# VHH binders against p49116, part 193

Target 1, 238 residues: p49116
Amino acid sequence: EGPLLSDTHVTFKLTMPSPMPEYLNVHYICESASRLLFLSMHWARSIPAFQALGQDCNTSLVRACWNELFTLGLAQCAQVMSLSTILAAIVNHLQNSIQEDKLSGDRIKQVMEHIWKLQEFCNSMAKLDIDGYEYAYLKAIVLFSPDHPGLTSTSQIEKFQEKAQMELQDYVQKTYSEDTYRLARILVRLPALRLMSSNITEELFFTGLIGNVSIDSIIPYILKMETAEYNGQITGAS
Key: E = the ipSAE of ESMFold2; O = the ipSAE of OpenDDE; V2 = 0.75 times the mean of E and O plus 0.25 times the DockQ between their complexes.

## First folded at step 15 (VHH)

Design ga15 (framework vhh_7n9e_1)
Fold by ESMFold2-Fast, scan of step 15:
Structure ga15 (fold): chain B 238 residues (1-238), chain A 119 residues (1-119)
Amino acid sequence: as target 1 above (238 residues)
Amino acid sequence: DVQLVESGGGLVQAGGSLRLSCAASGFRFEDYGMYWGRQAPGKGREWVSGISGDSSYTAYASSVKGRFTISRDNAKNTLYLQMNNLKPEDTALYYCATESWGDSYPDYWGQGTQVTVSS
């Protein structure tokens, strides 16, 4: 078998909705987040190893890791999205909700803690100057997680994850040969992704899109979309 | 409309071999992953093997690893499953599927081809 990822899998180009509104609103935030989610799903579906696993396994993997993929995407596309501006707007809205007694203090605390974790994660990735190849392999490592309950091909998934880890190691060793601890610094960031609540991510970024329906429940439909349909969702064409 | 037509099943003795074929139409075959699944009497569907659109990657259920080989011919829009060292527990109706395989009720399943392995 060839390499797990090709140069085409390193390319990750988020197209933002245009025009940007004068004031950030729920619609713009949800559309931007949806485009990133759809791009992430299309990226996963383009991987030959992922295609080979079969639909049940593919769907289960993405359902288990969509929040990790999405968060890595937020970090990778933070500049394109103006993520800091979006998060500041969300924080301002939460502060106003406290004053207007619209949300409980406990809930606001949970959401604020999630935002702080997200900001810290994105800042750590920026400080490490994670490149496109590293992001591609980190996404592959989280995608091919063999520890999800109900998987029928756990040993094969584990082999694909190990292949992703080995190819990342080879890349880092070649590209950053003088930085002995770089790979370790990168990999220890991954556990933080699993501590972030997918429910809070849904509330922050997808409230306008999904209503009461979870992202988990729509993933099979997104994965079944043709490339033209993915592009339509990404560009806002109907 | 997507159509999948399986063939090549039959009765074979334990330790024998069979080669299954799946003729696909209605989509760009080379752009999609393809899969074999099976359903034994009284059991649910079981994923058997998968292959990427470009044939660069394959995956197998642990129960068939080392005995079965999945392959495809994109010029002929045909998927294959070479089954060696067949066991009685391999007795099942074998189905071909595209990337939509594994949904509870996918539109892209063939009718299947019966494989019966005698003791």
Scores: ipSAE 0.337, ipTM 0.722, lowest interface PAE 3.3, mean pLDDT 84

Design ga16 (framework vhh_7n9e_1)
Fold by ESMFold2-Fast, scan of step 15:
Order: C-alpha cells, then structure tokens, then sequence
Structure ga16 (fold): chain B 238 residues (1-238), chain A 119 residues (1-119)
C-alpha cells in the first residue's frame, strides 16, 4: 500500500465567485462558503483510503467532522477568500443588530466569541506558515477520527489516522529538519477545531444559501454529487 | 441500470477457503469504491471489506482481517473476495455493494451468494 495522500490530494484550489461585490452581502458569503464546503467534501471522497471504507462510514465521518474540515479550509484559503474582509463584514452586521435590538446580547456574545476563536485559529496557522502538504495531512487526521460517537469500523479508521500522523511526521521532519518542535506546535492547534460550534458556523456562513436545512442533513447528497453537479454548485451555475 | 451479481459461495469445512466474485455492470466500475457485506441468519447486515476504485487501498472488518483479501479487476468489471481460514461464524449471505455518485443514485446491493462453514 502506498502513501495515504498523493500530490493530487495535496492540491486544494478554491475558485471564488467573481466579481467580488463592492459591499459584501449574505449571498456572496454563503456562495463562497458553499464552494469551500463542496471542495472539502470532494477532496475527502477522492482519497482512496476514504473510498475503501464505504458510503455509510464515509457519510458518518464527514457528518462528524465537516465543521473541522471547513475551518481548516477557511485557514488554508484565507487569502483567496479575503476571509478577514468577510469576518469584518459579519462583525459589522452583528454590531448593527445590537444597535437595532434585533438579537439578544447573549446570542451576539456567543457568535462574537466563535468569530474570535476562528480568527485566532487562522492567525496561528498563518504564523506557523502551514504549507499545502501539512494542511492535507491535518485534514486527513481530522477526517479519519475514530473517536466520534456512533462510528463503525473504528479500528480501520484509527489505522488510517495513524498512517496520516506518521506521514505528516515524516514530511515535517524531512522538510523542516532544523525546527525540532514544529510538529508539536502544529498538532496542539487541532483540539481547538472541536471547540467550534457547527451550529454557529452554519449561521455565519450558510443560512443565506441553504435556508432552514442543516449541513448534517445534506452531507449524504453532497457526497453523492457527480463531478458535473459539484462543478455546477461551486460555480453557482445551477 | 446498475447490476451486481455475486457467485462463488458454497459449503466448506472450517479452515477451508472460498473465492467470491461480483460481476458489475451499468456504471464506470473503475471510478467507484466496491464493498463486500454479509448477513448471517437472524442478524443485520455487516460490512466486511472495501476497496478503492484504483485498488491502491483496502479496508477490513476486525473479524476478517488477515483471513480475507479483497481485490478487483477493472478490465473485467469484477470484484473478488478471497476467504481463507474460514470459521463457522463466517456463515452468511455475502453480497457486494457500490454507491455510484449522482443525485439519482441509491446504494446498490447484489442478491448475494450463500457461504456455509461446517464445523
């Protein structure tokens, strides 16, 4: 058996809606987020190890980790997305909602805390200068997490996660040989992903496009989309 | 129209071997993962093994690891399961499955082939 990921699985290229509007609106933000989500799920289903687990397991894994994959994608694609501009627009909208008394202060506090955690995560990844190989393996570690409740085939999932960890270690040790503690600094960032609420991520990035349907409910359909359907979604053509 | 046809089952003594085949048609076989599952009398379906479309990766249930080998021949649109060191608890209806991409697709299962292991 070869490496868990090939060079094709390291490539992760997000195509943004064009042109960017002068004033950011909910539709632009939701379309951008949906493109990243679909790219992330397409990335996962292209991994041979993931394919080998079967659809029920694949659906369960992605349902459990989509928020972690999405957040890693936000960090990796922060520059392409102009994520700082998107988050600033969301913050401005929330501040205006406080002034207009549309949302409770407690709710706004929860959302602002989530945005702060997201900004800290993305900033830490940027400061570590995480490269494409490192992002690919971090996403694989997250994807092949055997510890989510309700999963079957957990021993095989664990072995794929261990393989991802070992290949990441080999890559970092070889590529950043002068930085003995780099791997440790990278890995201690991962627990923060599980502290981020998937419900708040849905409200911030997906409500304007998906409406009242949860991401959890549509994951099986996204995973089963043909390349043509997937491309239609990420280009906004359908 | 997706069709899956299993064969190769039969009666075998404990410690023996069987080779199952699954002939697939109606989709681009090489583009999709393939799976073997089984259902013992009075029990639900159990996933046994899976293989990626390009054969680069395989996965096995703990109960069969080291005894069963999944493989495929994409030129022949055929999936295989080599079963060695069979145990009475391996007695079940064995079926292959796939999940082609597309909004019109559902999970596809074959009719199955019966494997009976005598002690």
Amino acid sequence: as target 1 above (238 residues)
Amino acid sequence: DVQLVESGGGLVQAGGSLRLSCAASGFRFEDYGMYWGRQAPGKGREWVSGISGDSSYTAYASSVKGRFTISRDNAKNTLYLQMNNLKPEDTALYYCATEPYGSDYSDYWGQGTQVTVSS
Scores: ipSAE 0.347, ipTM 0.712, lowest interface PAE 2.8, mean pLDDT 84

Design ga17 (framework vhh_7n9e_1)
Fold by ESMFold2-Fast, scan of step 15:
Structure ga17 (fold): chain B 238 residues (1-238), chain A 119 residues (1-119)
Amino acid sequence: as target 1 above (238 residues)
Amino acid sequence: DVQLVESGGGLVQAGGSLRLSCAASGFRFEDYGMYWGRQAPGKGREWVSGISGDSSYTAYASSVKGRFTISRDNAKNTLYLQMNNLKPEDTALYYCATHELGSEYPDYWGQGTQVTVSS
C-alpha cells in the first residue's frame, strides 16, 4: 500500500488576513487563528486514511486533537503569523484587563502559564528546525491517536499512527542521516501538547469567532466544507 | 436521496469465497471514502475494511487482513469486497457505508447482505 501522506499533504500554506491593522486587535487575531484552524481541518479531511476510517472515528479524532493540531500549526506558521507579535498583543490585553479588575488573578495566572508553555513549545520546534515533512507526520501522529476517551475503532487508529511513526523514521534517517538521535528529540516534544488547555486556546485566539459556542461544536461544520467553501473562507469570494 | 444496496451474500463452506457488491446512488461516489462493516447475531457492529475515494488507500481489520480485498469502480458507482478463505467466524450481515464528512450522525448505511459460513 502507498504512503500514509502524499506530497500534497506535506504542503501547508497559511494565507494571512490583509491588510494587517496598525495595531493588532481581537478581530485580526481571531481571523488569523480561524484561518489556521480551517487549514488544519481541511488538511486532516484530505488524508485518504482518515476518510477510510469512516464517521465512527473522523469527527471524534479531530474533536479530541484539534488543540494539538492547532498548536503544531502555530509552531509551523510562527513566522508567517508573526506569532511573537500576536502573543505580545494578547499579553498587553491581559495586563490592561488586570488593571481594570476585569479578570481574576487565578484566571490571569492560568492564561500566562499557557502562553509560556506555548512559547516554550514553539521555541523548541524552532531550535530543532523542524521541516515541512516532519510537521506533516507529527500532525498525523497526533491525529491518529488511539488513546482518546470514547473512541471505538482504536486498533485501526493505532495502525495508522504506527505507519506515520515508521514513515517519519524512514524520512529522518534518510534526510538527517548523521543525526542519530534527531527523531527521539522530535518525538519527546509531543507530550507537551497535551498539557495545554483547549479552553485557554479558545479564549486566547477565538474570542470573536462565534460568541459562546465552543470550537468542539463547530468542528463538524468545518470538516463538511467543500474545497470551494474552504477557499472562500481563506481568500474571499470565488 | 442517498441509497446503498448490497448484494452477493449467501451460504458457503469454510475455506470458500464470495464477492460482495454495493451499488451506490444519490451522492458523488468518487468524492467519498467507503467502508464495509458487519454485524454477527448478538454482537455490535464491526468495521471490516475501508477505501479512499480515489482508491489510493485501503485498510483492513486484523481479523480479515490477507483474506479480504476491498475495491471500487467509480465509473459504475460500485464498491466490492472479495472474501477468500472464509471462516465460520465471518458469518454476519455485511453492509456498506459512507458518511458525510464531519457528521456525528450514523453513516449512510445499506440494508446489508447475509453471509453464512458453515463449518
Scores: ipSAE 0.013, ipTM 0.486, lowest interface PAE 7.8, mean pLDDT 83

Design ga18 (framework vhh_7n9e_1)
Fold by ESMFold2-Fast, scan of step 15:
Structure ga18 (fold): chain B 238 residues (1-238), chain A 119 residues (1-119)
Amino acid sequence: as target 1 above (238 residues)
Amino acid sequence: DVQLVESGGGLVQAGGSLRLSCAASGFRFEDYGMYWGRQAPGKGREWVSGISGDSSYTAYASSVKGRFTISRDNAKNTLYLQMNNLKPEDTALYYCATDTLGSEYPDYWGQGTQVTVSS
């Protein structure tokens, strides 16, 4: 078999809504996040190994890992998104909610801890100067996770994950030959992704999407979109 | 109009071989993954094998790995399953599927072709 990912799978270009409003609002944040989510799902669908696993397995994998893929996408596209500005706007909203006693202290604490974890993750990836190839393989490693409950093709998924790990190792050894421990530094960042709550990610970035329907429930729909339908959803054209 | 039509099933002795075919129409066959599934008497459906649109990747259930080979001919819009070293446990209705005709046809399956393996 050939490589798991081709050069086309390394390309990950997010197109932001334009122009950015002077004051950030839920609509702009939701549209930006939705574009990243749709780009991430389309990326996964384009992988031949992913196509080969079939619909039930593909849907289960993406439902299990969408938050990890989304978070990696936030880190990779942080500059394009002006993520720091988006997070600052969210924090400001939370601070106002604390002052006005509109939200419980326990909930605010959970959300703020999530934002701090997200910021720490994105900062660590920036400090490591993770490149496009490394991001592509990290996304493949989290996508092909054999250890999620309910998966029926676990041995095949594990094979694809191991292939992703092997190809990442080969890439890092050739490209960053002077940094013997770079791969280890990169891989130890991944467990943090599983500690982040998908429910909190959904609340922060997808408020107002589809009348309060969960991301988990719409994933099968997104994965089945034709290219024209997909583009229509992210641009609003129809 | 989307159609998937399976053929090639039959009765064989344990250790024998069969080649199944699935004729597909109504969509851009080369753009989509294709799959073989099966349903044994009194049991639920199970995934058997899958192949990417460009044929660069294949996947198999552990129970059939090394015995079955999935392939496709995009010029003929046809999916194949070569089954070797058949076992009585392989007795099932075999059907082909594609995942990807949009929300109107989310789980598109053919009607199936029966494979019976005698001990």
Scores: ipSAE 0.405, ipTM 0.748, lowest interface PAE 2.5, mean pLDDT 84

Design ga19 (framework vhh_7n9e_1; at its last look DockQ between E and O 0.01; V2 from the best seeds 0.00; counts 0 for: pae E 2.1 > 2, placed apart)
Fold by ESMFold2, look of step 16:
Structure ga19 (fold): chain B 238 residues (1-238), chain A 119 residues (1-119)
Amino acid sequence: as target 1 above (238 residues)
Amino acid sequence: DVQLVESGGGLVQAGGSLRLSCAASGFRFEDYGMYWGRQAPGKGREWVSGISGDSSYTAYASSVKGRFTISRDNAKNTLYLQMNNLKPEDTALYYCATQELGYDSPDYWGQGTQVTVSS
């Protein structure tokens, strides 16, 4: 009926913890990642189409795609976050774990390849100069993915995804009218997101937040969070 | 057709140095991370060092940190391993390998180059 997203869904402003430590420690990385996660969940929750699907479906969708939304958020906010500096600090912490004999050779390879794939994805998105409207629609396409196992209302979810795809197409054709292949170049980047491991993302970015629990276990609580609690989390107020 | 060809191995005295090379072809070398592994006689394969496509991120096994340096020349599609202060326990067949190149892609590695460190 109406557009899937409004201008309020294009705004995606991440604020970083302050003050920045001289060396980026695990606490700073986890706080920064938590702010992005909460911003991404608030963004999803604010979409009327998402609200219409009901709480159980909302939880199932976000559990299935939170890592993809988070990864798109990393790409969108890479400059504000100084993501290259954060990844360098993560690699340094990984090297310390290697020195302490905490990781098998196979796990080291898996973790390093994940870091490399993440950097490659973010660099490719930066090279394409993806704008805020495009990111919003890409996140919506990822959020309304009907083919995840265990979903209900998949027909309605599929309709929302198709609507996001059509609105992205219309936006790109209007805004980048002289670049015939821009939409295709953007969309071919999305499949890489499905190969990003949520387990490794938790290890790299959320050490100290989740301990022995996964992000998917806290998603229902984040989605029900009142506005005041949410604003405290994304501003770092304690 | 992905091909990886190692060279630069040989016999060296303990405390000496060698530089290994890996010539890569069949893929966009600069887009992918690479690593070195080694296999000593009668032992399993050991991950040695890895490097991102643009060289921004490197990591090293604890046994070689501070002695080995991984690098790459993307214009020449070549991966390197500078090996300093070699020890007899570094004796192994050294091979280069790629990260996963695509969906369900197997790992690719070369035939290896022998490094032998005498005491």
Scores: ipSAE 0.541, ipTM 0.835, lowest interface PAE 2.1, mean pLDDT 87
Fold by ESMFold2-Fast, scan of step 15:
Structure ga19 (fold): chain B 238 residues (1-238), chain A 119 residues (1-119)
Amino acid sequence: as target 1 above (238 residues)
Amino acid sequence: DVQLVESGGGLVQAGGSLRLSCAASGFRFEDYGMYWGRQAPGKGREWVSGISGDSSYTAYASSVKGRFTISRDNAKNTLYLQMNNLKPEDTALYYCATQELGYDSPDYWGQGTQVTVSS
């Protein structure tokens, strides 16, 4: 078999809703996040190894890791999204909600801890200056995780994950030959992704205060969309 | 309109071989993964094999690995399954599916092609 990822799988270009509102609002944040989610799902669908595993396996893998993929996407697209500005707006809204006693103190603590973990993760990735190839392979390592409960093709998934790790190592050693420990610094960041709650991610970025849409329930629909429909979702929400 | 038309099934003795074909139309065939699934009497649909759009990757169910080979001809919009060393337990109605439709879209599954393996 050839390389796990080609140059086309390294390209990850988020198109933001335009025009940007005069100040951030829930609608703009949700639309931006939805575009990133759709881009991430389309990216996964385009990987030859992923395509070969079959739809049931594809759906199970993405359902298990969408929050990790989304968080890596947030870090990768942080500047394009003005993520720091979005998170600051969310924090300000939460502080106002605390004053009005609209949320339990325990829930507020959970949400604030999530935001701080997300900020720390994005800052660490920015400080490491993670490039497009590294992000692509980190996403592949996360996608091909064989350790999620309920997976049936775990040996094949593990093989693809190991291939992703090998190709990332080869890339880093070749490209950053003077930085002996770069790969180790990158890989130790991955466990933090599993500490982030998918339910809190949904509340912050997708539902806001409008409706009860579960990302888990829409994943099969997103994965079944044709390429033209994926592109339409990414650009048509301008 | 997406259409998938299977052919090549038949009656064969244990140890024999068959080559199944699936003619696809209505979408950009080369852009999507393709799959073979099967359904034995009284059982649900079971995934058998998959192939990437560019043919660079294939995957197989453990029950058929080493005996079946999936391939495709993107110029002809055709998916193939070469089945060798057939066993009675391979008896089933074989269907093809695309990554877009998957197993949860029955409206696009054709008649399938019946494979019967005698002992």
Scores: ipSAE 0.572, ipTM 0.821, lowest interface PAE 1.7, mean pLDDT 84
Fold by OpenDDE, look of step 16:
Structure ga19 (fold): chain B 238 residues (1-238), chain A 119 residues (1-119)
Amino acid sequence: as target 1 above (238 residues)
Amino acid sequence: DVQLVESGGGLVQAGGSLRLSCAASGFRFEDYGMYWGRQAPGKGREWVSGISGDSSYTAYASSVKGRFTISRDNAKNTLYLQMNNLKPEDTALYYCATQELGYDSPDYWGQGTQVTVSS
């Protein structure tokens, strides 16, 4: 078997909707998030090891880790997305809801804490100056996580995860030989991803776009999306 | 139209071998991962083995690992499953399926080929 990831899997280019509005409305945020989500899933789909696991397993894996993948994508694409501006806009929209007394105090706290966690995570990744290869391997590690409930073929998934970890280790040792603890610093960031609520992420980034449809329910369709269709969405107006 | 046609099934004794084939048409075969599934009597469909489009990666269910080998010939648009050391619990209808197709496309699988392993 060859390497789990190739150079083609390192490329992770997000194209934002154009033009960027002066006021970031819900639609713009949702479109941006959707593009990132699609990019993340199509990235996963491009991995040969992922292709080998079958539809059911693939779907289950993505359903289990989409929030983590999405969050890593946010961190990786933070500059291109102007993530700070997007988050500020989300907060502003939330403030409107608060003023209308539509949310409980507990819910407000929960949502705000989630936003802060997202921001902190992305900032931490920026401070670490994570490169494209490291992001690719981190995404692979979270993708091929065998410890999610309900997964089949966990032994195979674990092997893929181990391979991702090994390749990351080799890469870091080779590229950052002077920093002997870089790998550890990178890997210790992963637990933060699992502390984030997928439901809240969905509400913040996707509610305006998918309505009552859940990300969980559309994952199988996203995974089946044609590359041309995806590219069209990225480069097109819609 | 996407078409998948399985063949190679039959009756074999425990410990025997079979080689299944799946002829694919109606799509760019080499661009898609393929997999074998099976359905035993009274049970649901289960994933057996998968292979990437370029054959660089293969995967197997724990129950068949070490006994089954998946392969493909992209020039012939054909998927294979070499089944060795067959067991009675391997008795099932075996079908091939695509990993991915269009957004609006249903899941595609063939009619299947029956494998029966006697004690």
Scores: ipSAE 0.423, ipTM 0.771, lowest interface PAE 1.0, mean pLDDT 90
ESMFold2 (binder alone), look of step 16: mean pLDDT 85; pTM 0.862

Design ga2 (framework vhh_7n9e_1; at its last look DockQ between E and O 0.01; V2 from the best seeds 0.00; counts 0 for: pae O 12.1 > 2, placed apart)
Fold by ESMFold2, look of step 16:
Structure ga2 (fold): chain B 238 residues (1-238), chain A 119 residues (1-119)
Amino acid sequence: as target 1 above (238 residues)
Amino acid sequence: DVQLVESGGGLVQAGGSLRLSCAASGFRFEDYGMYWGRQAPGKGREWVSGISGDSSYTAYASSVKGRFTISRDNAKNTLYLQMNNLKPEDTALYYCATFEYSSGPEDYWGQGTQVTVSS
């Protein structure tokens, strides 16, 4: 009982690697993305409702939704990350693979379309001026999705999602009382997250333009990290 | 109704230049990435070049890199392809395309404009 999220769950501050190079290399992009991923996992772990579901359920939930959480994080942090500059650098690295005939024409189209979907999503969220509370509740709604295959405790997960939805509704109605349609406009953005491919996100942000990274495989380890070790990962310190 | 109308094709000698245009309507042009594709006689479709909605990045197939330049004018809802140093193998039907997500992933293609490069 009580609120699903507190004010401490609203803070979501990404620290970028320093200094930012004039030309962004794969290392800078991967470090920036890794910091966001760990920040997103830390955020999820900090929620009492998430903690209450138990370790196996936590792992299953995050495996199912990490890409949606990451994408919401990209949108929330787009300005501080200079995301448009990062995407341009990713396309430049993609061009190298194209020149070396390492990618099929179909794969080129698929990757470019994913980048465009991501850019459009982030722009639409910026146009709505989504605030930190709204982002926190949207992330909670995608985290506590009971419809993922293979989940246990789906009744409890559904109750948490409903609670996130109600708290978002209450927040929007109180904070934006003169904007009757704001909640509806925010919620209609969520289906776009389902168009994002976790496979392509891994390729774009975690292994450069080509390669294999299994975020699914490292999620149990990220969720088990000690607080001091975890804080080192989100700041890049070691 | 999304519409893409290509123009600017024609006959040109090898080594020449040509500029293709694609007039777009029925959607917020500036919100979407655009690309050019081509289809040579008896060949499958080939991706040629792409550009982001705000022109912040571009990409090119290896066969055209350094010879072709993609650009867009969002005020005029128009996509362009500047084609320099044309070769006979550039002979193809050229079409513009977009990927629009308003109701799900959809590819929208124009009818195309023919480019023929003589030796």
Scores: ipSAE 0.163, ipTM 0.603, lowest interface PAE 5.8, mean pLDDT 84
Fold by ESMFold2-Fast, scan of step 15:
Structure ga2 (fold): chain B 238 residues (1-238), chain A 119 residues (1-119)
Amino acid sequence: as target 1 above (238 residues)
Amino acid sequence: DVQLVESGGGLVQAGGSLRLSCAASGFRFEDYGMYWGRQAPGKGREWVSGISGDSSYTAYASSVKGRFTISRDNAKNTLYLQMNNLKPEDTALYYCATFEYSSGPEDYWGQGTQVTVSS
């Protein structure tokens, strides 16, 4: 079999809603986030190794890792999204909500800690100057995680993850040959993704889209969308 | 309008072979992964095998690995499952599905094809 990822899987182009409003609002944030989520799921669907796994396995993998994929996508697309501006607006809203007693102090603390972790992660990735190939392989490593509860085909998932790790190593060694420790610096960033709560990500980015349903509840429906319908959701066409 | 039509099942002795086919229509076949699943009487659906749209990757359930081979002919919009060294526990109704759609006895996309393996 060939490489796990091709050049088409390295391309990850987020198209933002236009125009950006004068003041950030829930609708703009949710629309931007949903476009990134749909792009991320479409990216996963396009991987031949992922396509070869059964529908139930595909659904289980994405349900388990969507928050990690989404967070990597936020880091990769931080400049395009003006993520720092979005996070600053969310922080300002939370500070105002404290004054208005709209949210509990414990919940606000959890959300603020999540935002700080997210900012720190995105800043570390930017400082490392992670390129498109590196992002693609990091997403593949996260996607093909064999350690989630309830998975079948775990030996095959593990082989695909190992293939992703080996191809990332080969790429970094060839492209950044003078930086012997670059791969180690990149890989030590991945455990931080597991510390970020999917429930808090839903609250911050998807409140206007999902209402009272969870992202994991809609994943099977998103994955079942036809390519044209999927592209329609990403571009906002009906 | 997506349609998946399975065929090739039958009665076979343990140790025998069968080749299943799934004729697909209503979508760009070459763009999507395809899967075989099965359901034995009184049991839930079990994933059997999958193949990428370009045929570069295949995957198998541990219960069938080494005995079954999945393949596809994109020019004919057809998915295949070559089943060798069949066992009585392989007795089930076999369904094909795509990443976009699924088929089964509860879905009009396909009726499935019955495989019965005698001892």
Scores: ipSAE 0.512, ipTM 0.773, lowest interface PAE 1.7, mean pLDDT 84
Fold by OpenDDE, look of step 16:
Structure ga2 (fold): chain B 238 residues (1-238), chain A 119 residues (1-119)
Amino acid sequence: as target 1 above (238 residues)
Amino acid sequence: DVQLVESGGGLVQAGGSLRLSCAASGFRFEDYGMYWGRQAPGKGREWVSGISGDSSYTAYASSVKGRFTISRDNAKNTLYLQMNNLKPEDTALYYCATFEYSSGPEDYWGQGTQVTVSS
């Protein structure tokens, strides 16, 4: 069997809306987030192992892990997205809602904590200086998680996850041979992804664009979209 | 000032088709995604479909998937919604919308165009 991932899966280029406005409005945030989400989904689609699982299984996997994939994408694309600025803008918008008494104190706290968790996670990844290969393998590990409820073909999913882990290990050993514990430092970041609420992520990044429609409901559609436009984003070739 | 003007609505029999248009002005249309919503009598606003600024990304509500197609012509600053195989439950006031910031984040939408589907 060939490797789970190839060099083509390492490239992860997000194209931001242009030009960037002086003030990052809700629309810009939603557009940026949507592009990242779609890029992440189509990245998954480009993996032969993912394709082999079939549409139903694929949909179930993505529904289960889209928030984690998205968050990893945020971390990976933090610079090009100006993520700190985006998060600041989100906070500012939230402040407006607070002033208008539209949110409960508990909800405000919950949302703010989520933003802080996102920021902290992305900062931690930046500090680790995670490279494109490592991100690709981490996304694969997250994608091929067999422990989500309701999944079919869990044995095969587990095999794919193991393969991703092994390839990551090999890569890290080869590339960072002097850093014996790098793999461990990277992998221990993954649990943080499971602590983040998909509902809050959806509210913060997508409400302006998709309205009352859930990410869950649009995932099947995203996975069935044409690939021609997205290949350029994945491979870096426009 | 942001302006959105919808057109193309009307009375149609079940199974029929309509094409809605939304003329946009007052902002850089190509830089922003647009979406269609609808409001049926006695119901709240419902998201129908969305499209990114460069048309690379589209999304649909489950209720209209496979029947409706969203598109845009950035050269004309116009958003479209092709509605096929219309059903009585599609009867609603359809509006196009976007977000823009002036004195804060604000929703912009037009007056809407009425779509009525008879049995």
Scores: ipSAE 0.000, ipTM 0.243, lowest interface PAE 12.1, mean pLDDT 87
ESMFold2 (binder alone), look of step 16: mean pLDDT 83; pTM 0.833

